VHH binders against Uncharacterized protein F13C5.5. Designs and how they scored, part 3

Target 1, 168 residues: Uncharacterized protein F13C5.5, of Caenorhabditis elegans (o76565)
Amino acid sequence: EICPMDKHAICNTGHLSCTCSVSQEDEAPVPEISCNALIARDLETGNFPVVSVEFDLNNSAEALEEFPEDAFRDKISSSLRVDEEDVIVLRTSCVGTDDTLTIQFVILKKDTNSSALPFAIEDLIDAESIATRMKAMGHLSQIANLDVDTIEYTEELVDLEFEPSNLE

## First folded at step 4 (VHH; framework vhh_h_nbbcii10_fgla)

Design b7 (from c6a with R110S E112S)
Fold by ESMFold2-Fast, scan of step 4:
Structure b7 (fold): chain B 168 residues (1-168), chain A 127 residues (1-127)
Amino acid sequence: as target 1 above (168 residues)
Amino acid sequence: QVQLVESGGGLVQPGGSLRLSCAASGFTFDYRSSYALGWFRQAPGQGLEAVAAISWSGGSTYYADSVKGRFTISRDNSKNTLYLQMNSLRAEDTAVYYCAADSDLYTGYSPSEYDYWGQGTLVTVSS
């Protein structure tokens, strides 16, 4: 038995991570994220409206070989009600003693050819609107078993070096 | 204006299978106006029971303990259609089955949280 008799196992897609819950309505955990598995992608367009999210890792995250992008995208897509394939993680960065992870991502419009990178700005969903929805949802702090510290949107030059959060 | 119409119900022998469909009109299943969708049932003399639910993208699903491993929920957003594949049917599965849509960003599996409901389709499992 995976869980105590009074609880139900709730697993994410592919059963990569499970939690024991008293309610079947609770959300599955996202696999633990570590600063050791960073992402960086080049885009041609220059300035992009991106959403930046900071997570407190609580210094308990173990080392991972790869950033668990699929699991993160699953959680973001279900939370924001967009297709998983339209959620594109652009960059990740760590600050300090591996206690803060910044993830930058964009979401493609439904009518955009999402099979191709790079993106034009007009192919992206409004980052301000996305950030507003994320702040309103209340359950976002459970993404990747992490506490969401801040949610920001930016228009930045993505082909330049990624600038980490103000916390160093 | 939003309408959900169920089909596929009927009489089936224990151990048989049925596939229910729910066609949506008056809105689209895209990310701008999409909804979480669910199947609920009401057996004679009982209250509404959540059977299965699926997020708008299909990335997460829920199943009641009584149907896990037997029922499969799926959706085709391009066709604005929700499905419930019911296998290994038991007499206890006899109920009116309703499809429902939740327009809220957070959706639970309580019937009171769903905004739009179909008329229901009767499923009778009997020998």
Scores: ipSAE 0.000, ipTM 0.132, lowest interface PAE 14.4, mean pLDDT 67

